# Designs tried in a protein design chat: VH-VL binders against q9umr5. Part 44

Target 1, 268 residues: q9umr5
Amino acid sequence: SYKPVIVVHGLFDSSYSFRHLLEYINETHPGTVVTVLDLFDGRESLRPLWEQVQGFREAVVPIMAKAPQGVHLICYSQGGLVCRALLSVMDDHNVDSFISLSSPQMGQYGDTDYLKWLFPTSMRSNLYRICYSPWGQEFSICNYWHDPHHDDLYLNASSFLALINGERDHPNATVWRKNFLRVGHLVLIGGPDDGVITPWQSSFFGFYDANETVLEMEEQLVYLRDSFGLKTLLARGAIVRCPMAGISHTAWHSNRTLYETCIEPWLS

## First folded at step 19 (VH-VL)

Design xg18
Fold by ESMFold2, fold request of step 20:
Structure xg18 (fold): chain C 268 residues (1-268), chain A 123 residues (1-123), chain B 106 residues (1-106)
Amino acid sequence: as target 1 above (268 residues)
Amino acid sequence: QVQLVQSGAEVKKPGESLKVSCKASGYTFTSYYMHWVRQAPGQGLEWMGIINPSGDDTDYAQKFQGRVTMTRDTSTSTVYMELSSLRSEDTAVYYCARVGVPFSDYDWGFDYWGQGTLVTVSS
Amino acid sequence: SYVLTQPSSVSVAPGQTATISCGGHNIGDKDVHWYQQRPGQSPVLVIYEDSERPSGIPERFSGSNSGNTATLTISGTQAMDEADYYCQVWDSRTYVFGGGTKLTVL
């Protein structure tokens, strides 16, 4: 039988957002127990990401306990950061496939309609003034805001991304790396036409340098230093990269070709 | 300024199909889901479905499943709602509506409404 | 399916406070939105998420939601407030509207 699948949604989402993905799984893998976690829905998705990680952790523990052979995670957008933190903080997780569905894994630096809606007088060049403050870090979008022109502020102020990337020293770094490395596969999904994730290569652990040139995963300091296990995981053959063009940010979980190509093979 | 401008009133016979357009302006068309809501004469509001104009994502109220199709044309920033096999009970004002939050199919309430399109179905 | 119950009509004198109820099983666990509709016009969102006002809606509109009842309150009612009012929730993969309440200002 198929391992249970746990789905973690993104910013301003709910379990309803994954209605088509659930249909695809039911059609191709009948009998699979799929749980789309109905936590931090809508406006609540703006809560600090560590608060969300704690709540999602409490929800996944009983699911994992009932499935000793393992589970799969499908984690969309902001939800992919929640899931990566889960893999680091849980010494007892049994995740086989972690499927990161267009998630800003190295952060976000985009002048998106999200930014315009939440901070209507701000642009990406000045949002660091808001996000890199204690009160800004109370919003989830600021927890993974990554301004390549203010790295010193990012490294000092980020309460979430800089920690799970191992970009700041912290007492749990060794344990978090060990926990993350227990995942069976890391499946990275994203593409150039996403329109929200900026740069889109953040979904593959790529990101801007100080000149806004995109450096790929293997060129990032966090990879080269193996700060949370990416280099080890890649060398083990456990990282799968599945880019697909022509898919907008809200269409990743409702595109059948994407599902069949990038997701289905990993839902053993 | 956000505007939703709908096509004009129509008169239809039972068994025919209707197709209402909703042209959006004043915002990024592909960043916002579009909904359709109808109102029979002297009656309340009834949700028909939702479309994501940036992909192949539609969901229809069960009452209309099999009769309704929602499509879009991104080059003209226009959403279409087509209802087939019309009955006299389908006489209504049809509205397109949008929430105020981008990239979200969550229920935030409908901030923006088209002017409505009266479709009369009579034998 | 989920049902929202509203009174058919409410009458108030100008300057008085109008209250419009919306009844539903455990509606306090749901986000409730309220719409105003004048004759021949499109609905206008006046309250969302139980108690929040969209930009441009006067402070005299307020909302509450607990238990099995959500309430729209209009203080200092004016003749321009005369309209139909609908409550709305999301339930079971669909949008549910109340039957509407006609507010008359005499």
Scores: ipSAE 0.844, ipTM 0.913, lowest interface PAE 0.8, mean pLDDT 94
Fold by ESMFold2, fold request of step 20:
Structure xg18 (fold): chain C 268 residues (1-268), chain A 123 residues (1-123), chain B 106 residues (1-106)
Amino acid sequence: as target 1 above (268 residues)
Amino acid sequence: QVQLVQSGAEVKKPGESLKVSCKASGYTFTSYYMHWVRQAPGQGLEWMGIINPSGDDTDYAQKFQGRVTMTRDTSTSTVYMELSSLRSEDTAVYYCARVGVPFSDYDWGFDYWGQGTLVTVSS
Amino acid sequence: SYVLTQPSSVSVAPGQTATISCGGHNIGDKDVHWYQQRPGQSPVLVIYEDSERPSGIPERFSGSNSGNTATLTISGTQAMDEADYYCQVWDSRTYVFGGGTKLTVL
């Protein structure tokens, strides 16, 4: 039989968003218990990410306890950051595959329609004034806003991303790294035509330097210092990179070819 | 400003198909899901389905499954709804509608509506 | 399937408060949206997520939702408010609309 699958949605989503993904799993892995967590739906997805992590933790604990052989996580967009935080804070997780589906793992710096909707008078060049404030950090999108031109403000103000990346000193860094490294495989999915994740390479732990040149994962300081375990995990052969062109941000969970190529192999 | 402009009224016979267009302007077409809702004369509103204009993702109300097809053309910012095997009870005003939140198929309510297209299925 | 029940009509004197009910089993657990439709026109969203007003909707429109009943309230009712009003929810995999309420301002 197949390991249970837990799905964590993104910004402004609900469990309905994954209706096609569920069909694909049912067709290829019949009998698999799939739980799409219906928490922090719609507007509630803007709540601080640590609050969401706590709520999702409470929901996954009983599922993991009933599956001593392990579980898989499929975590979409903002949900991929929730899941990575779960892997860091849970010393008792039994996650085999963590499938990160177009998630802004190194942060976001895009002038997106999300930004236009939430902060209509702001642009990426000035959003740091809002996001790197106590009020701004009460919104999930600001929890992973990463302005490459104000890195000092990011490092001091971030309540979430700088911590889970080990970019700011904090007392839990060693324990979180140990917990994260319990994962069996890290499957990174994304692509150049996503249109929301900026740079799209954030889904693969790449990000801009101060000149807006994309540095890939192996060029990032967090990788080189092995701050939360990326270098160790890559050396173990546990990181899978599955880029795919031609897929927009809302289509990752409804594209059969993407599922068959990048997701299906990791659900056994 | 956001505008949804639909094709003109049509008269059809039972057994034929209808195809209504909805041309969007004033926003990023691929950032917002599009819905279709119809209203029979003197009756209430009935949801028909949803299309993601940035991919091939559609979902149809069970009543219309097998008869309805929704498509889009990103180069013209236009969605289409086709309903086949028409019956007299398909006489209605057909609306395209959009939610106000980008990249979301969540139930935010429909902020924007097309002007409606009256389709009459006679005899 | 999930059913929303509305009264067929409501009459109110000008300047008075109109209330329009929308009944459904555990509707308080759902987000309720309200639409105004004047004769020959497209619906207009007047309340979303139980109680929020879209931009351009007058303050005299308000909403509430608890238990088995959601309510649209129009204070200081004006002749221009005479229209059909529909409530709407999402249930399972579909959108459900109420049958509509004709508001008459006498």
Scores: ipSAE 0.820, ipTM 0.905, lowest interface PAE 1.0, mean pLDDT 94
Fold by OpenDDE, look of step 19:
Structure xg18 (fold): chain C 268 residues (1-268), chain A 123 residues (1-123), chain B 106 residues (1-106)
Amino acid sequence: as target 1 above (268 residues)
Amino acid sequence: QVQLVQSGAEVKKPGESLKVSCKASGYTFTSYYMHWVRQAPGQGLEWMGIINPSGDDTDYAQKFQGRVTMTRDTSTSTVYMELSSLRSEDTAVYYCARVGVPFSDYDWGFDYWGQGTLVTVSS
Amino acid sequence: SYVLTQPSSVSVAPGQTATISCGGHNIGDKDVHWYQQRPGQSPVLVIYEDSERPSGIPERFSGSNSGNTATLTISGTQAMDEADYYCQVWDSRTYVFGGGTKLTVL
């Protein structure tokens, strides 16, 4: 039988966003128990990511307990960061495939209509003033805001991304790394035509340097230092990179070709 | 300012098809979902369906499944709704309406509406 | 199917408070939106997410939602507030509207 699939949504989403994904899984892997977690929907998705991690943890623990053979995670956009953190804090998870679906795994630094809606008078160049404040960190989007021009502020003020990345020292870094490394496969999905994840390479742990030149995963300090296990995962062949062009941000979970190419192979 | 401008009124016969357009301006067209809602004369509002920002994903009300098609053209910032096999009961004002939050098909409410397109179906 | 129930009509004198109800099973667990539609015009969003006002909507418009009833309240009702009002929710992949309430300002 197929392993259960747990789906975690992104910013301003709900279970409704995954209606096609459910259809695809049911068609290609009949009998699969798919659970789309309907937590922190809509505006609630703006709550601090650590709060979300706790909520999702409470939801997945009983699912994992009933599936001793293991489960698969499909985590979309902001949900990908929630899932990565989830796998970092859980010392007893049994995740086989962690599928990161167009997630800003290395953070976000771009002008999007999300920002215009949330912060109508702010540009990405000035958002650090808000996001790296104590009250800014109460919003999920600021928890993974990564300003390449204010690295000190990021490292000191980021209460989420900098910690799960192991970029800031903390007492749980070693344990979190150990926990995350329990994953069977890390499947990274994204593409150049996403239009929201900025830079789009963030979905593959690429990101801007101080000159806004995009560096790849292997050039990142978190990789070089293996701060949360990326280098180790790559070395044992556990990282799968699946880039795809021609897919906009809101289509990653509703594209059949993308599903067959990048998701389905890892739902065994 | 956000504007949704729809095509003009139409008269159709039973069995024909209608196609209403909705041209958007004043915001990033490719960032927002669009709905279609209709209103029969003297009646309430009825949801027809939703289309995502890129136009490659739609969801229609059960009542219109197999008969409605929603599309969008990014180059012209226009959304289309086609309804086939028309009947007299399809006489209504048809509205396009934008979702209030970008990149989301969550129920945020419809914050901007087109001016409406009257379609009359009569033999 | 999920059903929203509104009174067919409500009357209020100018300056008084108008209250329009929207009934639905456990509607308090849903986000309720309200639309105003004046004669011959398109609907206008006046309340979203139970109690939030869009920009440009007067403060005299307010909303609440609990139990089985959502309520639109218009304080200090004015002549221009005469319109049809619709509540709306999402349920089971369907967007549902109430039957509408005609508000008459006497």
Scores: ipSAE 0.886, ipTM 0.942, lowest interface PAE 0.6, mean pLDDT 96

Design xg18
Fold by ESMFold2, look of step 19:
Structure xg18 (fold): chain C 268 residues (1-268), chain A 123 residues (1-123), chain B 106 residues (1-106)
Amino acid sequence: as target 1 above (268 residues)
Amino acid sequence: QVQLVQSGAEVKKPGESLKVSCKASGYTFTSYYMHWVRQAPGQGLEWMGIINPSGDDTDYAQKFQGRVTMTRDTSTSTVYMELSSLRSEDTAVYYCARVGVPFSDYDWGFDYWGQGTLVTVSS
Amino acid sequence: SYVLTQPSSVSVAPGQTATISCGGHNIGDKDVHWYQQRPGQSPVLVIYEDSERPSGIPERFSGSNSGNTATLTISGTQAMDEADYYCQVWDSRTYVFGGGTKLTVL
């Protein structure tokens, strides 16, 4: 009787990363069909996000077709951006709960170990030179790099984030907004001790201004202009914010209290 | 330079427990999962489990489930592996190991290994 | 339980090419990693993801993986290559190692 759950992993992950989350769902919602999409695993998670969106779209179509009463999405880290794009490009999705698990929804501007691994001589202040080039946009991590000090470059170069946020004009904006607004609930999860998502408020559609002061979702131009439907969703009571302190980036899917508080209530 | 330095050799009796430490240096300890692999004398390698030092969550090979416990201390950048109810077949060199990719429990191959800790279980 | 099969030993003359096989059902669908272990030392990763060499591994080490067999190849074999070699995959939530192959350089 429970709606099927589709799980989308993050950077350098696979379906194995969600082993504890699967156990929690099985314990609280026995009989739920849970599919952790085993696509773009490990190194393949660096492929352009639009390529990943296309592959995940192909995988979810048969699952959604077999569940006409709806499905839920749980999408972790980079996977939350894949899922949000999916909700925009699919006019036939039947997603009830979209659960965004510590995802960089407004982008990333952090000097992380990911950055050090990929670009060992770079830092956040100069990564725009790489990421806002055509070559850089072939890597997923650059598809959501958001340098608040080079906004003009971001708006012109971003092949992914600026488009799905409606920050750059494009012919599909109206259709994508309509599709996204068909979601039942948007559940935003994240917290100050994540250690990777920078600023951590990106998981709640907050982000830096030019002075690196965090502006909350309701202060963002994309919210105020309702570019892809955030203001409309909030007015419907469809946005759920579930912040939790004390959880590091790799622990969101393996913390039972987080699951019980922020995820379980939305797996109808 | 990434280094994994393990505690010294131990001699144990059947029925006792062993506890091996692995102290990490040269990288951000909490950014990388840690694994344990053992090798009985004259035999091959055997994976025991994985621990996330950021969240203290673990996953153990089925053979060791119920006997193995992995823990960590972030203040000392140290992972511990405890194996209980020892028997002669547990005589082995125990290794800590990790992959070179941060925040990932994916199989990239183990390119960083501790020096090994010989544990001998004899009556 | 997934099984990896290796020959127990391989002998080559110095300067010749050594090949070490690793057999497994549909192993060509898996990423295969190879480790060298010299006597009294920890394992060293020499090939990962079937055919990639870590930094610092000599170019004479190469790998392939197709069908039911993965292969480690050492060209121009040197006395220092005398060691045990293990293949490894991930399967069913666990790491699986081959039984090891002792390479002897005569």
Scores: ipSAE 0.840, ipTM 0.910, lowest interface PAE 0.8, mean pLDDT 94
Fold by OpenDDE, fold request of step 20:
Structure xg18 (fold): chain C 268 residues (1-268), chain A 123 residues (1-123), chain B 106 residues (1-106)
Amino acid sequence: as target 1 above (268 residues)
Amino acid sequence: QVQLVQSGAEVKKPGESLKVSCKASGYTFTSYYMHWVRQAPGQGLEWMGIINPSGDDTDYAQKFQGRVTMTRDTSTSTVYMELSSLRSEDTAVYYCARVGVPFSDYDWGFDYWGQGTLVTVSS
Amino acid sequence: SYVLTQPSSVSVAPGQTATISCGGHNIGDKDVHWYQQRPGQSPVLVIYEDSERPSGIPERFSGSNSGNTATLTISGTQAMDEADYYCQVWDSRTYVFGGGTKLTVL
């Protein structure tokens, strides 16, 4: 039998967003129990990510308990960060494949229509004034805002990304690393035509330096220091990178070719 | 200013197909989902389907499954809705309507509407 | 299928408060949106997510949603408010509209 699949949505999404993914899984892996979690849907997806982590944890614990052989996680966009944090705080998770589907794993720093909607008077160059305030950190999008020009503010004010990355010292860093390393495979999916994740390499733990030059995962301090286990995972062959061009942000969960190439191989 | 400008009125015969266009301007075309809604004369609003920003994903009302096709042309910022095997009961004003939040197919309401396209199906 | 029920018509005198109901099973658990459609015009979103007003919509428009009934309220009703009003929700992968209510300003 196939291991259960748990799906976590992204910003402004719901289970409705994954109707095709569910169909693909049912067709290719009949009998798979797929649970698309309808938590923090729509506007509620703006709530602090740690709150979301707690809510999703309560939902996945019973599912994992009923699946002693393990489960797979498919986590889309913002959901990918929620899942990474989830796996960091759970000392007894049994996740075989963690599939990060076009997630800003190394943060976000781009002018998108999300910003126009959320912060109509702000551009990415000025958003640090909002996002790195206590008020800003009450919004999920600010929890993974990563301004390369204000790294000091990021490191000190980011209440989520900087912590799960181990970029800021905290008492749980060692334990979180240990927990995250329980994952069987980390499958990173994203692509250059996403149009939302900025830079798109963030889905592969690449990100801007102070000159907005994109550096790859292996050049990141979090990798070099193995602060949350990326270097260890890579060394044991547990990281899979699946880039794909020609896919827009809202199509990652609805593209059959992408599913067959990047997702399906890790569901059994 | 957001604008949705639709193609002109059409007269069709039963069995034919209609194709209505909706040209968007005043916002980032590739950031918003688009709905199609129709309204028969003297009747209420009826949802037909939704298309994602890139045009490669659609969801249609069950009533129109097999007859409706929604497409997008990014180069012209235009959304299309084609309905085949037309019947007299397909006589209606057809509207394109934008989802109120970018990159989301959640139900936020339809915040902007086209002016509507009257399609008359008669023998 | 999910059904939204609206009164066929509501009449109000100028300056008075108009109330339009939208009934649905456990509709209070859904987000309700309201559209205004004047004769010969396209629908206009006047309330979204139960009680939020889009930019440009007068404050005299308000909405509420609880239990099995959503309500659109128009205070200080004006002649220009004469129109058809539709409630709308999402259910089971479909977007459902009410039958519409014709508001007449006497």
Scores: ipSAE 0.921, ipTM 0.957, lowest interface PAE 0.5, mean pLDDT 97
Fold by OpenDDE, fold request of step 20:
Order: C-alpha cells, then structure tokens, then sequence
Structure xg18 (fold): chain C 268 residues (1-268), chain A 123 residues (1-123), chain B 106 residues (1-106)
C-alpha cells in the first residue's frame, strides 16, 4: 500500500487548485489516501505563517498518527515554507518525502502581480519599509520577504524565514534542526520560467547577494553553517533537485510531465 | 485601465461552431485566470468555464463538457472560447470575465467583464 | 446541484433602502459576490466576499452573509441603481449564479 499524501496549498489557493494532482495520484498510485488541507484558503492565506503552521499542524497530527509507516508532503509555493516550519517544530513527525513544489524556500524578492495587488503603491525596492515593520509581519507574504539590500532589517525583523533558517539566534534553533532532519527526502522542484518565485533559484535555496547575483545553495550561509540541516541532508543524499523549464507558476500542480518526472517517483 | 474587448456578433446555424475572442489590456495578461459566462435572452447568467494564465489548464461546466474549448494566445493577449454542435438554445450573449486576484483560481468574484458577444443560432 | 434563490423583483422609492436576498443552503459558509447589470450592459461587480466593495463602487452598496441568506443592501437608492442584481458563489467546482432580482426605483 502507498503512504498517505498530505497537500498544503499556496497563497490564495484552496483544495480546488490541486484537482489535477489528485487525479494524477489516483491514476498512478491507486488507493493512495490524499488529503488536501482546506485551511487558510483564499484571503486567509495572508494570515501570519506561524498561525498557519499551528493550524496545519493540528490537521496533520491525526493523519500522521493513523499512518505509522509514514506520510508524504506535497507543499506548493508559500505552502512549502509552511511545511518546512511544520517539520521544524514537530519532534514526532513521520514524513518520508517532503516535496517542495516551486516554493520560495530562501525567500522572495521580486516585483510580482501579487505585490501590485496587495501593495499597489509599492515596489520591491521599497517593500522593506512595510514588510519589516510589526504591521507588515502580520501578513504571510512579508514573513518570507528577503531584501538583499537590507540584510540587517531582514535578520532583525523577519519573524518567520530568518528563524526557520536559523539566521537569527533563537532558543529553539537546535531542536528545530533536529526535528527537520527527521525527513527522509527533501525534494526541491522549481524552474526558470516560473514567473513568480524571484529568483527562481529560491526554490533550490539559492538567492541574491547584495549585488543581486544569484548564489547557489552551497554558497549560502545557512548551508555553510548547517543552521537548519541542509548540509547534513545533502551529505547523506537526502536532497533531490528537480528543475524543469517551461513551467509557469500556476502549472506546477497541473502539468503531467512535471508530475511524472519530479513528484511521482517520491510517492512510493 | 483594465479592458476586455470581445469579438463582434455572429449568426450561426444548428450544428456549426462559434468562436468568440476576448482581447485583454491594461494588466499583465499572463497573471490572471479568465472565465466565460453566457446569458440567454431574458435569462440569467450561466458559468461556462475557466482557463488559467498559461492556457495549460481549463475547467468546464458539466453542461458544456465535450462541446466547449477555451484557449489563450499570450502573444496577442487574447482568450478564446469555442462551442461546437450549436443548438438554438445556445443563442446567448457570451462574456469573458477576469478573476479578481492574480495567479488564483479561488472564487474571488469576476472583477472585469467584456462587453459581450451576441451569438444567434437559427436555421 | 447547489441553488441560489433570489426574489424576482424588488421595488423601492428614491432615497429609501433596497434589500435583495440570496438564499442558499449554508450560504453563510461561502463567499458571496454580487453583480449589477443595467439593461443592455455587462455585469459589474458591486460586492465581493460578502461585504467588500470594489474600487469605484459607492458606499451605499453593502453586503452581509450569514446562515442561509446573503443580503445586498442599497441605501439611499438612486434612479441609476435600477438594474438586475445577481448573487454568485462557488460550489463543487462550479460557479453558481442566482436567478437575478430586478430592482425598480419608483
């Protein structure tokens, strides 16, 4: 029998967004119990990510308890960060594959229509004024805003990403690292034609330096310091990178080729 | 400003197909989902289907399954709706309508509408 | 299938408050949107997510949703508000419209 699959959606999504993914899983792995968590749908997905983590945790705990052999997580976009945080705070999770589907794992720093819709008078160059304020940190999108030109503000004000990355010291850093390392495999999916995740390499823990040059995962301080376990996971062969071109942001969960190539192999 | 401009009125015979276009401007075409809704004379609004920003994903109302095809052309910022095997009951004004939030197929409401395209099906 | 029920017509005198209901099973658990359609024109979104107004929509338009009934309220009704009004929800992968209500300003 196949392990249960838990799906966590992204910004402004719902379970409806994953109708094709459900179809693909049912077709290729019949009998799989798939649960798409309908929590924090639509506008509610703007709530602070720690609040979302708590809500999703309450939902996944019963599922994990009923699956002693383990479960798989498929987490899309913003959901990928929620899931990483879940795995960090849960000392008893039993996740085999954590599939990060086009997630801004190292943060977001781009002018997107999300920003135009949420902050019509702001560009990415000025968003730090909002996002790194107490008021801004009440919005999920600001919880993983990573301004490479205002690193001090990011490190000091980011109440979510900087913490789960271990970039800012906190009393739970060691425990969170230990918990996260319980994952069997970390599957990172993304691509250059995404159009939303900026830079797209963020899905692979790459990100901008102060000159907006993209550095790879192995060049990041969080990797070099192994602050939350990336270096350890890579060393034991637990990180899988699956880049794919030609996939737009809203197609990662509906593209059949992407599913077969990057998702399906890890649902056994 | 956001504008959705549709193709002109058409007269069709039973058994033929219609294809209505909807040209979008004033926003990033590749960021928003698009709906098609029709309205028979003197009747209410009826949802036909939705297409995602890239055109790779569609979802149609069951009533139109097998007869409707929605497509989009990024190079011209145009969405198309084709309905085949036309019947007299398909006489209606057809509307394209944008989803209110980018990159989302959640029900946010339809915030902008085309001017409508009248298609008359008669023998 | 999910059904939205609206009164066929509502009449109001100028300056008075018009109330249009939209009935549906547990509709209070859904997001309700309202559209105004004047004769010969395209629908216009006037309320989204139960009670939010799009930019450019007058403050006299308001919405509420609880239990089995959503309500569109137009205070200080004007002649220009004479139109058909439709409520709309999402259910089971389908977007559902009410039958529409013709608002007449006497």
Amino acid sequence: as target 1 above (268 residues)
Amino acid sequence: QVQLVQSGAEVKKPGESLKVSCKASGYTFTSYYMHWVRQAPGQGLEWMGIINPSGDDTDYAQKFQGRVTMTRDTSTSTVYMELSSLRSEDTAVYYCARVGVPFSDYDWGFDYWGQGTLVTVSS
Amino acid sequence: SYVLTQPSSVSVAPGQTATISCGGHNIGDKDVHWYQQRPGQSPVLVIYEDSERPSGIPERFSGSNSGNTATLTISGTQAMDEADYYCQVWDSRTYVFGGGTKLTVL
Scores: ipSAE 0.922, ipTM 0.958, lowest interface PAE 0.5, mean pLDDT 97

